# Ledger of designs, part 30: VH-VL binders against q08179r182to404

Target 1, 223 residues: q08179r182to404
Amino acid sequence: KLIEIRKKTSEFLHETLEESNLITYNTIENAEKKQKFLNFFRKLYSAKEGKIMTFQHDEISAIAQMFKNDSVLDNLSRPQLAAMSKFMSLRPFGNDNMLRYQIRSKLKDIMNDDKTIDYEGVESLSQEELYQACVSRGMKAYGVSKEDLVDNLKVWLELRLRQKIPSVLMVLSSTFTFGGLPKENYSKAFSPLAEKKETKSKYDDLLDLYYDGILQVLSSIPD
Below, E stands for the ipSAE of ESMFold2; O stands for the ipSAE of OpenDDE; V2 stands for 0.75 times the mean of E and O plus 0.25 times the DockQ between their complexes.

## First folded at step 13 (VH-VL; framework fv_prolgolimab)

Design k2 (at its last look DockQ between E and O 0.06; V2 from the best seeds 0.00; counts 0 for: pae E 18.4 > 2, placed apart)
Fold by ESMFold2, look of step 13:
Structure k2 (fold): chain C 223 residues (1-223), chain A 119 residues (1-119), chain B 106 residues (1-106)
Amino acid sequence: as target 1 above (223 residues)
Amino acid sequence: QVQLVQSGGGLVQPGGSLRLSCAASGFTFSDYSMYWVRQVPGKGLEWVSTISDSGGRTYYADSVKGRFAISRVNAKNTMYLQMNSLRAEDTAVYYCAKEGRSSGYFDYWGQGTLVTVSS
Amino acid sequence: QPVLTQPLSVSVALGQTARITCGGNNIGSKNVHWYQQKPGQAPVLVIYDDSDRPSGIPERFSGSNSGNTATLTISRAQAGDEADYYCQVSDDKTHVFGTGTKLTVL
């Protein structure tokens, strides 16, 4: 069923993502962004075993914003595009350009839906609407409480609409947050900086989790 | 380096028309949305109009809808603002501006051109 | 929309820290940009995306944005920082500037 399909496609994407150049330094034309890019990835690649290198949420967001959906999709192989399509509950069909078109169309639909949900409020969704909204975005929804689904969707809207994280990166990061691959293979050399609140809500914990997912996607870039 | 050179301002009677030009150099013009922003002397900045990179989408502030038309000719690296049915309240310095690589900010501005609408 | 309110003026002693606020309903959900404008000149971008500095802008310029308030901070204020400052946000198709703040360095 859906959970098994998403687990399988997540495992494939995790295993192969580091072999793809999702963005190159040469595609960044703004000097300030180039410097931020260089500093971020030098810090990321210079992390040493036994010491956790921390990244602020806004630092992660700034780097993620440098990615464009089309550039990322252009750098994925046919099997990776097919896996991403299956993760998004699409039927992969046709050549690479057709797969990219299918993914772009789905991401546009999700973005329009994001704007509508944000305008009406997440709490206005019925249980079924909430479930489908989470499923379509690559979130684990089966066996998850309504309160947790609300918090997950609120985090998605925050990252997508306020932090302007590109939709493709959000979907790729969902493969890490969906739990399809154990983190035993990942170095703990880096993490997002924890929130400083005295009482930490489930929303705050989810926000940290999603930023960690984004950081994992960024760390998969070979250079 | 990036340059936006403006022309076409001046004095005009109410109800008259002017066309402003913004000539771009130092970047790939066809990759960026372009903007017009105006400033009444001694007052703040007001966004006027946006044109997408291809020219296929245009947007206007409510105060100028139906009177102003933004256009671009990418082969000439030039953006235009056709201003019709001008009113006294349209008197301002008009700036063209370039979108940054991220959406929603203006990283380079033209020198500004004064449009004066008076009897 | 949205309405971005700035104080009309802010004064700072030479060498001290100035803070210019930009108020808007839920502005923390948006990316805020800041411009400096000296008399007779076009605006110059000094902060974009809440806190990022363009090349050539000194480190003493910083920005933050949360809740209903974005803030431009200018540490170690210099005479050359005396100017008008505008915040700006964008939504789907519109762009809104703040009301503007005249910074005076005493």
Scores: ipSAE 0.000, ipTM 0.420, lowest interface PAE 18.4, mean pLDDT 80
Fold by OpenDDE, look of step 13:
Structure k2 (fold): chain C 223 residues (1-223), chain A 119 residues (1-119), chain B 106 residues (1-106)
Amino acid sequence: as target 1 above (223 residues)
Amino acid sequence: QVQLVQSGGGLVQPGGSLRLSCAASGFTFSDYSMYWVRQVPGKGLEWVSTISDSGGRTYYADSVKGRFAISRVNAKNTMYLQMNSLRAEDTAVYYCAKEGRSSGYFDYWGQGTLVTVSS
Amino acid sequence: QPVLTQPLSVSVALGQTARITCGGNNIGSKNVHWYQQKPGQAPVLVIYDDSDRPSGIPERFSGSNSGNTATLTISRAQAGDEADYYCQVSDDKTHVFGTGTKLTVL
């Protein structure tokens, strides 16, 4: 049931984001970054047009870092906010400002928790703590082994704290990563993997999956 | 390391003018918005003005709007504050400040410059 | 436009925990930043985005923000922590500082 809810929510969010294209990007600070931004999205759109384009993780991170939680939230539509709320196990009630507030509050809690987990070490958490941590971040947690939960959180922390990817994008990415969307619903026109590693760890696979999700989110942003 | 070195200021009569300068180093100056913040001695902090990275956008507190002009020359890594029609209430220590990475806060500050408006 | 209210003064014994509050309507919906200012010196950023620490700031400094109150927490207070502390938020094109709090270490 939870999986189905996640799937439906993910699909709805995906459709909503894709159709509305209401997510705006922050004011880019300098000409160089602006150019990088434009080039990135041109590349994305080229991929949508059927060209096979590859993206490096650092390239994705660089663009993702140009977004801010507040800016993204401020530009989400009601359906988008509602979908995000549901995905984060929040009650999607109230006006848009209330939804934004709830989401923002939850994101702040997650951000603080991330720092704590990072300091203490993911391995120090109990299974229940791991489960709750993953659930709060929109990750699939039910029926997942402790080892996998640890890997999931490690990847999350890497992206959030090391790569400085905004939490909003991370949560939205999780809708694609763990929403159980059919493969056919993903744009396969672009890949975050520039280099095929012969031997990938589960951690690496998860990392790739998140970056793919981030790309999906970014691809919903209008040029 | 990031450094903001201020110059200018001093004593001026009411109605007079002063120009403050802030020389930046240790970071890509043109990538960041810059700010002026002032503080009356023994009082709190007050935002005065903002200039965007390119200088294309400027914002002012209501208290100084129409009298102060913020500008920057990125090629010189320097920001300025032209203060005209100075009033006694403008007496304060003025700080230049750098925008933080995620914007909305000031991660580095100049040493401050005292501006005294008195007859 | 927003008014940020801080206590005028807070006292803390050496080695104890100090908490400085910053009140504002729905301040929890905004990012709050904190500055330390010692006499005759420029302000120094100690917390940004509610709870993040700049490099060089001790872990003793932490921040939280929810509802109508942001809090700067200074654990294991040291004599060197005695200073004025200001909270700050940004609203669109403007920036607002709190009234400031004098922290005394006893």
Scores: ipSAE 0.000, ipTM 0.530, lowest interface PAE 12.4, mean pLDDT 86
ESMFold2 (binder alone), look of step 13: mean pLDDT 93; pTM 0.942

Design k3 (at its last look DockQ between E and O 0.73; V2 from the best seeds 0.79)
Fold by OpenDDE, look of step 13:
Structure k3 (fold): chain C 223 residues (1-223), chain A 119 residues (1-119), chain B 106 residues (1-106)
Amino acid sequence: as target 1 above (223 residues)
Amino acid sequence: QVQLVQSGGGLVQPGGSLRLSCAASGFTFSEYWMYWVRQVPGKGLEWVSTISDSGGRTYYADSVKGRFAISRVNAKNTMYLQMNSLRAEDTAVYYCAKEGRSYGYFDYWGQGTLVTVSS
Amino acid sequence: QPVLTQPLSVSVALGQTARITCGGNNIGSKNVHWYQQKPGQAPVLVIYDDSDRPSGIPERFSGSNSGNTATLTISRAQAGDEADYYCQVWDDKTHVFGTGTKLTVL
């Protein structure tokens, strides 16, 4: 049941994100960063047009870091906000501002929890704590081993705290990562995995999945 | 403008106690983690303690565990460091610091307060 | 615990470029931050997350991090740049500072 909900939510978000303008243009102070931003999205659009384009994790991170939670949330439509709320196990009610507030509040809690977990160590968490932590972040947790939950949280912390990926993008990415979205033909064009034939650990695989999800989210941003 | 104003330093004998204060302004204090960092005169910087936004979580360097207590009163925009069982090696300038916009660094510092532990 | 190693001192001529290194095992996989400290003053953040610059910090300050070495670069050195510089990382549930470098502007 939860898997089906996630899948439906993921599909809905995917459709709605493609039609939404999350960020028209980021107010980037640095000219170099602006150029990187433009080049990245040009590359994305080229990929959408059927050109085979590869993206490195560092490239994705660099662009993702330019986004802000508030800016992204402010540009989400009501259906998107509602879907995001459900995905985060929130009870959506009220107007758009209320939904944004609830999501923002939850994200704040997650951010503080990330710091706490990082100080205390992921390995120090009980199975129940791990489960709740993963669920709150939109990760698949039901039926997942403790070891896998630990890996999931480690990857999350790496991306959030080390790579500085905004939590909004991480949650949205999770919809693609765990929602079981059908791989459309153009999605393969975005996958950084296409080039790395190396034996990857489970951790690395999860990392790749998240980056793919982030890339999908970014690709949904109109020019 | 972000400001961190410190008070409470001074001279104390070994085994004594001191309480440091850090008054914050120019930002929403209750939304940020805060830190203490110390510096022995003429030496480098050493992390001392961390407190979460709500004060519910506290962390300490091994060198001060069991002796120092970090706390905060968000309604007063003030953070504290209670230092007990002070030792000569605790002699340092103590800085309060604010967490950055992102994780793992300190973007603003207090002016520092000197703590001298000597017989 | 990781140890961050910095040169004790670096000298630079006025208007020239200074480079201060911070060495650590696999430091390139971590985010490195830099602080400037003038005598009798509190540290000031000058670079965070390897290469990002806080508002108010001149563009002359830049950072890089790869392999086992992070580098703070100060171009067009000014007399006011004379200070102690510290690198810092978050690692293994603790904040670690470098040994510090005294920059002298000649």
Scores: ipSAE 0.870, ipTM 0.956, lowest interface PAE 0.5, mean pLDDT 90
Fold by ESMFold2, look of step 13:
Structure k3 (fold): chain C 223 residues (1-223), chain A 119 residues (1-119), chain B 106 residues (1-106)
Amino acid sequence: as target 1 above (223 residues)
Amino acid sequence: QVQLVQSGGGLVQPGGSLRLSCAASGFTFSEYWMYWVRQVPGKGLEWVSTISDSGGRTYYADSVKGRFAISRVNAKNTMYLQMNSLRAEDTAVYYCAKEGRSYGYFDYWGQGTLVTVSS
Amino acid sequence: QPVLTQPLSVSVALGQTARITCGGNNIGSKNVHWYQQKPGQAPVLVIYDDSDRPSGIPERFSGSNSGNTATLTISRAQAGDEADYYCQVWDDKTHVFGTGTKLTVL
């Protein structure tokens, strides 16, 4: 039932997210960041015109870091907040402020758990702990090997703890990686170091996949 | 304004014990992970211990595991470091520190408490 | 086990630009933080996440990080900038501090 709920809520969010102003150019912190934002989205717009564009992980991270959790949540409608809450295995009830609080509280719990896992090592988790950690983060976990669950969590920790991708963007990205990327994906993420390797690891492939998910969230921003 | 006010240092014999205190104000103490970092006078900094926001998770540098115990009482906005089986090499200024708004750094530090272990 | 190597000392003329390096294997993939410590005082955070400034730290403090080297840059050095400076990362389940650099303003 969880899988079905996540598929339905992902589809709803994908269909409606472009109507939400998750961030606007004029709310960005300073002129240098505004220019990075503008350059990035001009490049992204070119990709939508049928040109295949590639983005470095560092580029994507820099833009993602401009988002604020509260600003994103404030710009979601109640049906979108409810869908996001259901995707996160929360029971949505109360007004918009209660839904935002529930989502923020869950994200804080996940962040504390992320820190705990980082101190203890992903490799130290039991099969059941690993399963629960992946499920709580919106990852596919049923029928997934322990090795793949470990790699998925390592990618999550890299993005959340080291690349400082905002928690709300991580969840929204999970809706794209869980439900599959759009067919008309004209943008691709890459790492120059990983692309120079003769043998690219599963970790590197997963990292590209999750950055592609973040790109999908970013591509939903209206002009 | 964020403040971390420390107390509890002093001179102690090898094998003895001390308890350090760190009283916090100016922020919601229960929402942040807290740390102890020490410095041998005239030398560099060394991480000692970490405690989660609830106090349910604690972590220690190898040099102090089994001898030191970090704790907190969120209702009192206070963190503690119980130091047992003290050794000469534990002589240092001990700082409490608050984790920043994100992971991995220390945005505010206490004034430091000198612990001297000497016979 | 990782070591963050800093020069023991750096000198800068008043009003000039000081650069303090922090060397580590692939440090460019880590978030580097910098602390200033004046004699007899606690450390103060001056840069976090490579290049971000806490509130109250003047714009003349900046940071960069790539490859195997992170750098703290202090432009228009003032007498009050004379202090010890430490870099720090989270790496391999530990918080690692650099060896420290004494900045002298001439």
Scores: ipSAE 0.752, ipTM 0.902, lowest interface PAE 1.0, mean pLDDT 86
ESMFold2 (binder alone), look of step 13: mean pLDDT 93; pTM 0.942

Design k4 (at its last look DockQ between E and O 0.71; V2 from the best seeds 0.80)
Fold by OpenDDE, look of step 13:
Formats: sequence, structure tokens, C-alpha cells
Structure k4 (fold): chain C 223 residues (1-223), chain A 119 residues (1-119), chain B 106 residues (1-106)
Amino acid sequence: as target 1 above (223 residues)
Amino acid sequence: QVQLVQSGGGLVQPGGSLRLSCAASGFTFSDYWMYWVRQVPGKGLEWVSTISDSGGRTYYADSVKGRFAISRVNAKNTMYLQMNSLRAEDTAVYYCAKEGKSYGYFDYWGQGTLVTVSS
Amino acid sequence: QPVLTQPLSVSVALGQTARITCGGNNIGSKNVHWYQQKPGQAPVLVIYDDSDRPSGIPERFSGSNSGNTATLTISRAQAGDEADYYCQVWDDKTHVFGTGTKLTVL
């Protein structure tokens, strides 16, 4: 049931983001970053046009870092906000501003929790704490081993705290990562991330999945 | 404009106690983690303590664990460092610092306060 | 436990480019931050997250990080750039500072 909910939510978000093209705002600080941004999206749209394009993790991170939680949230439609709320185990009610407020509040809590976990160590958490941490972040947690939960949180912390990926993008990407959505034809246009090491650990695989999800989220941003 | 104004430093004998204060302004104090960093005169910087936004979580360097206590009163926009059982090696300029926009660094610092532990 | 190693001193002629290095095992995988400290003053953040510059910091200041070395670059050095510089990382549940470098502008 949970898997189905995640799948439906993922599909809804995917369709909504793709169709609405609501994420248009980006404040780029300098000319170099602007050029990098433009080049990235040119590459992305080329991929959508059927060209095989490969994206590196650092490329994805660099672009993702240019987005801000507030800016992204301010540009989400009501259906998108509602879907995000559900994915975050929130009970959406009220107007759009209320939904945004709830999401922001939850993201703030997660952000502080990320810092706490990073100081204390992921390994110091109980299974229940790990479970709750993963659930709050939209990760698959039910029926997952403690070891896997630890890996999930480690990857999350890497992306959020080290790679500085905005939490909004992380939550949205989780819909693609754990939603079990079939890779649609346009998503296949993204060649496998070039960072395919011959011997990938489970951690590396999970990292790749998140980056793929982030890439899909970014691909929904209008030119 | 972000400002961190410190007070409470001074001379104290070994085994004594001091309390440092850091008054914050120019930002939403309750939204940020805060830090203490110290510097021995003529030497480098050393992280001392961290406190979470709500004050519910505190962390300390091993060198001060059990002796120092970090706290904050968000309603007063003030952070504190209670220093007990002071040692000569605690002699330093102590800085309060603000969490950056992202994680792991300090974007604004107080003016510093000198703590001297000497017989 | 982590150790960040900086040269004790670096000299640069006025108008020239200064480079201050920060060495650490696999430091390229971490985010490096840089602080400027003038005598009798508090540290000032000049670079964060390897290469990002805070508002108010001149474009002359830039940062890079790869492999085992992070570098702070100060182009067109000015007399006012004379100061101590510290690199810093978050690692292993602690904040680690470099040993510091005294920059002299000749």
C-alpha cells in the first residue's frame, strides 16, 4: 500500500512538474555560473530531444546548488504542493500559503535533524530513530534493514550537507528514487551517469539513484 | 546588518569560573546554530562548542567536555558559555560565531573576549 | 584527528598573485572554508564551500579544492590583504582549522 502511494505520488509529481513548468526562478550570482547553468540545460534539453547525453554527479550538484528552497516552493502549484505534502507525510489543508508554510516547517525540522545526526553519527541512532528519519525524508523505510537505513541516511547527508543540494529538490527526487516509476522514454535519454565504477557498493548505487532523481527534477524546469 | 557583541571575559585563577555572553542582532537568532571558537594568543583557531537553534542539542570539543556549558536564550538573542574548572591552557581569546548559509562553517564572528587563567 | 597543513608564511609583491595552500588527506572530498584575520581583529570569512565568496569580499579572492590540496588565491594583492589566513573543514564530527598562514605584502 505504501509502495503504491509512493508510486502514485511520484507519477503525479512527475506529470505535474513536467506539465506546469513552474520552477523558473533562479538567482545566479555571476556570469560563470550563469553560463554553466545555461550549458547544463541546453544539454538537458538535447537529451530530451533524443540525444544521448551523460551527466556527472558534480555537474548535477553544481546546478542543484543554484536553487533555493523558498524560491522553489514559491513557484510550486497547488497540486504540486499537495503532492509534496503527502509525500512528506503531512496533512495538507488550507490555502497555498498554508501548504507552503507546512512544508517549510517540516523542511526546517529535517534540516536541523540532519545537522544533529551528522554531529552524533548515523550509527548512533536506534532502528526506530533511523526508521523515523527515513520516513520523514520520504525514503522507503518499511521492511528495510538497519544497515540499509543507515546507508540511506548517509547518502542523504552527503547530498544535503556536503553537496549542498536543496532539501526541496531532495524530497522531490525521492519521489523518483523510491516511487518505483518506470523510467519513461525521455528519462532514458539520460545516459547512465558516467561515474559508473566497475565495482559499485550499495551506497554508490543509492547515490546514483538520488542523482538520477535530481536530474529528473531539474529536467522539469522550463527553459 | 549581522552583529555579534561579546562580554564577560577577564582574569581568573586556575579552578575558577567565568561566563561569556554573545548578543546577536541583524538576523533571526532562533533559526541558526551558534558556536564558540577560541584562539590562544599567537596561535591558531580551535572549535570549542556548538549549540542547536533551539538549544536542545549541545556539542563540545574533548578539551572542554565536562567543564564548559553552552546555552542560549532565544527570546534575548543571547548565547552563553559557562566555563568552570578553568585551566591555564584555557587561556585564549574566545569568539562567538554564527552558522553560515550552508553547513559546516562560520559566516560572522564576534569581536572576541580575552580569558586569562593565571595564578 | 584530521590535520590541515598550511605554510607558515607567504610573501607576495604588491599587485601580484598570492596562493595559500591547505593540505589534508583527501581534502578535495570536503568543503573547505577560508578566513582572514588581521592583527587584533576577529576572523572574517572570505571563501566558503571551496570557491564561493561571501557578499562584500572582493573578486580578487578565489578558492579551489582538489585532491589533497585546497588553495586560496588572492589576485592583485593589496597592502590591506596582509593578514593571517586559516582554512577550515567539517570532518569526523568536529570543526578542524588549518595551522594558519601569515601573508606578507611587499
Scores: ipSAE 0.872, ipTM 0.958, lowest interface PAE 0.5, mean pLDDT 90
Fold by ESMFold2, look of step 13:
Structure k4 (fold): chain C 223 residues (1-223), chain A 119 residues (1-119), chain B 106 residues (1-106)
Amino acid sequence: as target 1 above (223 residues)
Amino acid sequence: QVQLVQSGGGLVQPGGSLRLSCAASGFTFSDYWMYWVRQVPGKGLEWVSTISDSGGRTYYADSVKGRFAISRVNAKNTMYLQMNSLRAEDTAVYYCAKEGKSYGYFDYWGQGTLVTVSS
Amino acid sequence: QPVLTQPLSVSVALGQTARITCGGNNIGSKNVHWYQQKPGQAPVLVIYDDSDRPSGIPERFSGSNSGNTATLTISRAQAGDEADYYCQVWDDKTHVFGTGTKLTVL
């Protein structure tokens, strides 16, 4: 059962992610980005010391863009790679390099599908195509209305195609959003543009949710 | 290192056909989506067509839809634009272009091929 | 059709800073890319994703994007910067180019 597999693999990834060094500070491209990284993680780690810290979507995107897919995959253990593969509905086999290849290949397929959907329009997808697109990206799809599947996929496309969030971080964040965010949230995302609106759309609420998922991934690493 | 070498332009009568070619080198051609962009001499740039890395998906600007066909042969590292039912307004320099490192822009361009449609 | 509006021309004195604007409804929510085109040549990417610089493009080229306006900034303008400049976005199932700006270095 897909739900049970995803729950087990998500829990394993959540428990072990702290043990992985997904980014190396000294490899960050320039001093300005290094300073943004330091400021962000200093703020992030202070959140667990007594209050909820808030982060703009742009802040989160800027930090997420510093991650590189290959570097993240290289720093995951074989059990983590296997769990990620199973979460993505892949059959893991072989050694670490084979698992990384499978994951990279699947991420490339998803990115090509993202581009295809963006050219053709999310609204052009059949209900089965929407279901499969959401499932393959780690989203809840069973028992979800067509309208909600469309909105979820639009948020994914915004994050992946416009905000340039690395695909590996998108999958890791899906483990948090699929299984539900932690009961106690020490950090929250917001968009200044959405906060200016009198009434937030469902899209805006979903965008906040997925940024919260990315923030949870970033909170889980050991910096 | 990346190079896109174009060929196949020329003078054609209205209603005629031409096929443009774009030969790629210096990168793994089959990993990238490819594009055609045109420019009327002395005017701005206009996107014409897009093809996915496998060639399984193709997209066109409304102005050329139904008349132009983009294709690729990954074994030859070559992309094509078949142009049919040509009109005077199709007169332009045609550029092939490569997908950038991220979505939505063109990081390397071919040298351009002039297509002139005139009676 | 969607249109990205640019000034027809911009003049800058040698060594000074040029700013070329690209106007569009809510363009700040889109990724803006910039191309330089010299006469008889293909366009060359100079900025992508609003502010990122490809390798080989000097640091005096920079970009910003907010609200309804994206801006290409060329500091310490050189004679070799004289060219046409186009902005471009992906929007509504199409790649949209700006109307183009001729930069003249005086």
Scores: ipSAE 0.786, ipTM 0.918, lowest interface PAE 0.8, mean pLDDT 87
ESMFold2 (binder alone), look of step 13: mean pLDDT 93; pTM 0.943

Design k5 (at its last look DockQ between E and O 0.65; V2 from the best seeds 0.79)
Fold by ESMFold2, look of step 13:
Formats: C-alpha cells, structure tokens, sequence
Structure k5 (fold): chain C 223 residues (1-223), chain A 119 residues (1-119), chain B 106 residues (1-106)
C-alpha cells in the first residue's frame, strides 16, 4: 500500500514540478553564485536527445545549496504539498501553512535523526532501525538486504550532512529514485574520483543515482 | 546577537566534582545542538561533549565518557556539564559552543571557564 | 584518532599574504572549518565548509581544501590578524581540531 501511495505521489510531483518556481534568481546571495547558477542552467537546458550533458557531483551540490527549504515549500501548491506529505508517510490536514509546518517538522526530525546516526554509526543500527530509517526518508526498504539499506543510508547522510543538499530537495529527489528517472533523460551526474576506480562500488553507483535525482529536480525549473 | 555566558569553574582536588553552566541568548536555544570543547592552557582544542536540541541524545569523547554528563534545560536557555571523578588531565579552559548553520562546526563560543584539578 | 597537522608558526609581513595549512589523510573529502583565537579570548569562526565566510569576516580571509591539505589564506595581512589559528573537521564520530598555528605579523 505504501508502494502504491509513493508511486502515485511521485508521478504527480514529476508531472507538476515544471509549474513551480522553486528558486528566484534575484534571491541568490552574490554575483559569483548568480553566475554559477546561470552557467549551470544554460548547460542543463542545452541537453537534448543527441547531446547528453554530464555534471560533476560538486557542480550539482553547489547549485542545490542555493535553495532554501522554506522558499521551496512556499512555492508548492496545496496538491503538491499534499502529495509530498503522503510520500513522506504524513497525513495531510489543514491549510497550506499547516501542511508546510507538518513537512518542516518532519524534515527537522529526520535531520536530527541523521545527526544521531552519524554520531552512533550506521553500522550500529539494528535491522529494524535501518528499515525504519530508510522508509522514513522515502527509500525502498521492503525486501532490501541489510547491506543495501546501509549503503542507501550512507549516501543519504553524505548528501544531507556533508554536501548540504537542502532537505526539501532530498525528498523531491527521492521521488525520482523511488519512482524512476524519466524515460527521456538527457543529463547525468558523475564523480571524477569514482571514475578513476577500476570498478565502482555499490556506494558510488548509488551516489550517481541520487545526484541524478537531484539533477531531475533542478531540470524541472522553468528557464 | 548570539551570546553564550559561562560560569562554574574553579580549583578542585583530583576525584572531585564541578558543574559548568552556559547561558544562551539571541537565538532560539531549543532549536540547536550544543557542545563543550576544552583547551589545555598553552595547547590545542579538544571536543568534549554534544547534546541534541531536545536533550534526548548525548555524546562524549572517550576521555570523559562515564565521568562527565551534559544536560540542558531549554526553559532556562541553559546547558550544563557535570564533571565527576576529575583528574589532573581534565585541567583546561572549557568552552560551550553552538551548532552552526550547517553540520559539523561551531559558529559561536562562550568566553570560557578555567577548571584546575590539582592537589 | 584522526590527526590534523598544522605548522607550529607562520610569519607574514604586514600587507602580504599568509597561508596556513591543515594536513590530514584525504581531508579533501571532508568539510574543513577554521577558527581564530586571540590571547585570552574564545575562538572565533572565520571559515566554514572549506571556503564559506561567516558574516562579519573580511573577504581577505579565504579557504581551500583538496587532496590531503586544506589551506586558510589571509591576504593583505593586518596587525589584528596576529592570532592562533585552528582547523577542524567532523570525522569518525568525533570533532577533530588541528594542532594550531601561531600567526605573527611582522
């Protein structure tokens, strides 16, 4: 039942994100960051069937860090907020402001849990704790091995805690990693360090997948 | 402006106890994780303890685990460090510190309190 | 556990550029933070997340981090920059500080 709810809410969000202004250029802190924003999106919007654009993880992180959770939530419609809430296993109730508060509160709980896990170590979690941690973050967890749950959670912690990807973007990107990337996808993420390895680990593959999800969220912004 | 005001240091004998206090103002105290960091006079900095925003989670450096207890009372905007079974090696200036905007660093520090453990 | 090695002291002529290094195995994969501490005072954050500057810190303070070395750079050094400087990371369930560098402005 959870899988069906997440599939439906992911599809809705994927179809409607292009209608949302998740960030306003004028609110970007300084001229250097504004230029990075313009260069990134010019490159991103040049992607097409015959010209796949690739992005380094650090490029994607720098742009993602320009987003603010409250600004993103303020620009989502009530149906989008409700879909996001349902994806996060919340029961939406009340007006737009109540929905934003519920989402914001859940995201804060997850962030505190992220810090707790980072202090205690992902390896210290029991199977049930791993399952609950992954489910609460929008990951596929039913029928997934303990080793794979650990790797997914480690990627989440890397992105959230070290790469400082805003929590709202992490949830939105989870809809793409859970619901699947678009059939026609003309951009992809990579890490130069991981590409130097003779063989890539599951962790490195998951990092690419999650960055691809973030890239999909960013590509939904109107040009 | 963020302000952290400390109190409670002093001279104690080995095996003794002290309680340090850190009073916060200029921010919503209950929203932030808080820290203790110490510095042996003339030497470097060492993380001592961390407490979550609600106080429900606490963490300690191995050197103090089992002897020190961090706590907070959010209604008073105050954090504490209970130091028991003190040793000469615990002699240091103790700083309280606030969680930064992002994870893993300390954006504001208290003025420091000296704890001396000597016979 | 992890050790962040800094030079004991660095000297810089007034108006010149000082560079303070922080060495650690694969430190480039971590977020490095820098603190200034003047005699008798608490540390003050001057750089966080490798290269970000807090409000109130002059732009002549900058940071970089790659490979096994993070660097704090202070351009146009002033007498008031004379202080101890510490790097810091979160790593392996602990907050790790560098050994500290005394910057002298000549």
Amino acid sequence: as target 1 above (223 residues)
Amino acid sequence: QVQLVQSGGGLVQPGGSLRLSCAASGFTFSDYWMYWVRQVPGKGLEWVSTISDSGGRTYYADSVKGRFAISRVNAKNTMYLQMNSLRAEDTAVYYCAKEGRTYGYFDYWGQGTLVTVSS
Amino acid sequence: QPVLTQPLSVSVALGQTARITCGGNNIGSKNVHWYQQKPGQAPVLVIYDDSDRPSGIPERFSGSNSGNTATLTISRAQAGDEADYYCQVWDDKTHVFGTGTKLTVL
Scores: ipSAE 0.793, ipTM 0.913, lowest interface PAE 0.9, mean pLDDT 89
Fold by OpenDDE, look of step 13:
Structure k5 (fold): chain C 223 residues (1-223), chain A 119 residues (1-119), chain B 106 residues (1-106)
Amino acid sequence: as target 1 above (223 residues)
Amino acid sequence: QVQLVQSGGGLVQPGGSLRLSCAASGFTFSDYWMYWVRQVPGKGLEWVSTISDSGGRTYYADSVKGRFAISRVNAKNTMYLQMNSLRAEDTAVYYCAKEGRTYGYFDYWGQGTLVTVSS
Amino acid sequence: QPVLTQPLSVSVALGQTARITCGGNNIGSKNVHWYQQKPGQAPVLVIYDDSDRPSGIPERFSGSNSGNTATLTISRAQAGDEADYYCQVWDDKTHVFGTGTKLTVL
């Protein structure tokens, strides 16, 4: 039941995100960063047009870091906010501002929890704590082994705390990562995995999935 | 403008106690993790303690565990460091610091307060 | 615990470029932050997350991190840049500072 809900939510988000502008205006102060931003999205659009384009993790991270939680949330439509709330196990009610507030509050809690887990170590968590941590972050947790939950959280912490990926993008990415979205033909064009034939660990695979999800989210941003 | 104003330093004998204070302004204090960092005169910087936004989680360097206690009162925008069982090696300038925008670093520092432990 | 190694001192002529290194095992996989400290003053953040610059810090300050070495670069050195500089990382549940470098502007 939960898997089905996630899948439906993911599909809905995917559809709605394609039609929405996550960022109306990017206040990038550095000229170099602005150029990188433009080049990245040009590359994305080229990929959408059917050109085979590859993206590196560092490239994706660099662009993702330019986004802010508040800016992204402010640009989400009501259906998107509602879907995000459900995905985060929130009870959506009220107007758009209330939904944004609830999401923001939950994200704040997750951010603090990330820091706590990082100080205490993922390995120090009980199975129940791991489960709750993964669920709160939109990860698949039901029926997942403790080892896999640990890996999931490690990847999350890497991206959030080391790579500085905004939590909003991470949650949205999770919809693509765990929602079981059908791989559309153009999604392959965005996959950084196309070039690396190396034997990857489970951790690396999860990392790749998240980056793919982030890339999908970024690709939904109109020019 | 972010400001961190410290107080409570001074001279104390070995085995004695001191309490440091750090008053914060210019930002939403309750939204940020806070830190203590110390510096022996003429030497480098050493992390001492961390406290979470709500104060529910505290962390300490091994060198001060069991002797120092970090706390905060968000309603007063103030953080504290209770230092007990002070040793000569605790002699240092102590800085309060604010967490950065992202993670793992300190973006603003207090002016520092000197703690001298000597017989 | 990781050890961050910095040169004890670096000298630079006025208007020239200074480079301060921070060495650590696989430091390139970590986020490195840099602080400036003038005599009798508190540290000031000048670079965070390897290469990002806080508001108010001149563009002359830049950072890079790869392999086993992070580098703080100060272009067009000014007399006011004379200070101690510390690198710092978050690693293994602790904050680690470098040994510090005294920058002298000649």
Scores: ipSAE 0.873, ipTM 0.957, lowest interface PAE 0.5, mean pLDDT 90
ESMFold2 (binder alone), look of step 13: mean pLDDT 93; pTM 0.945

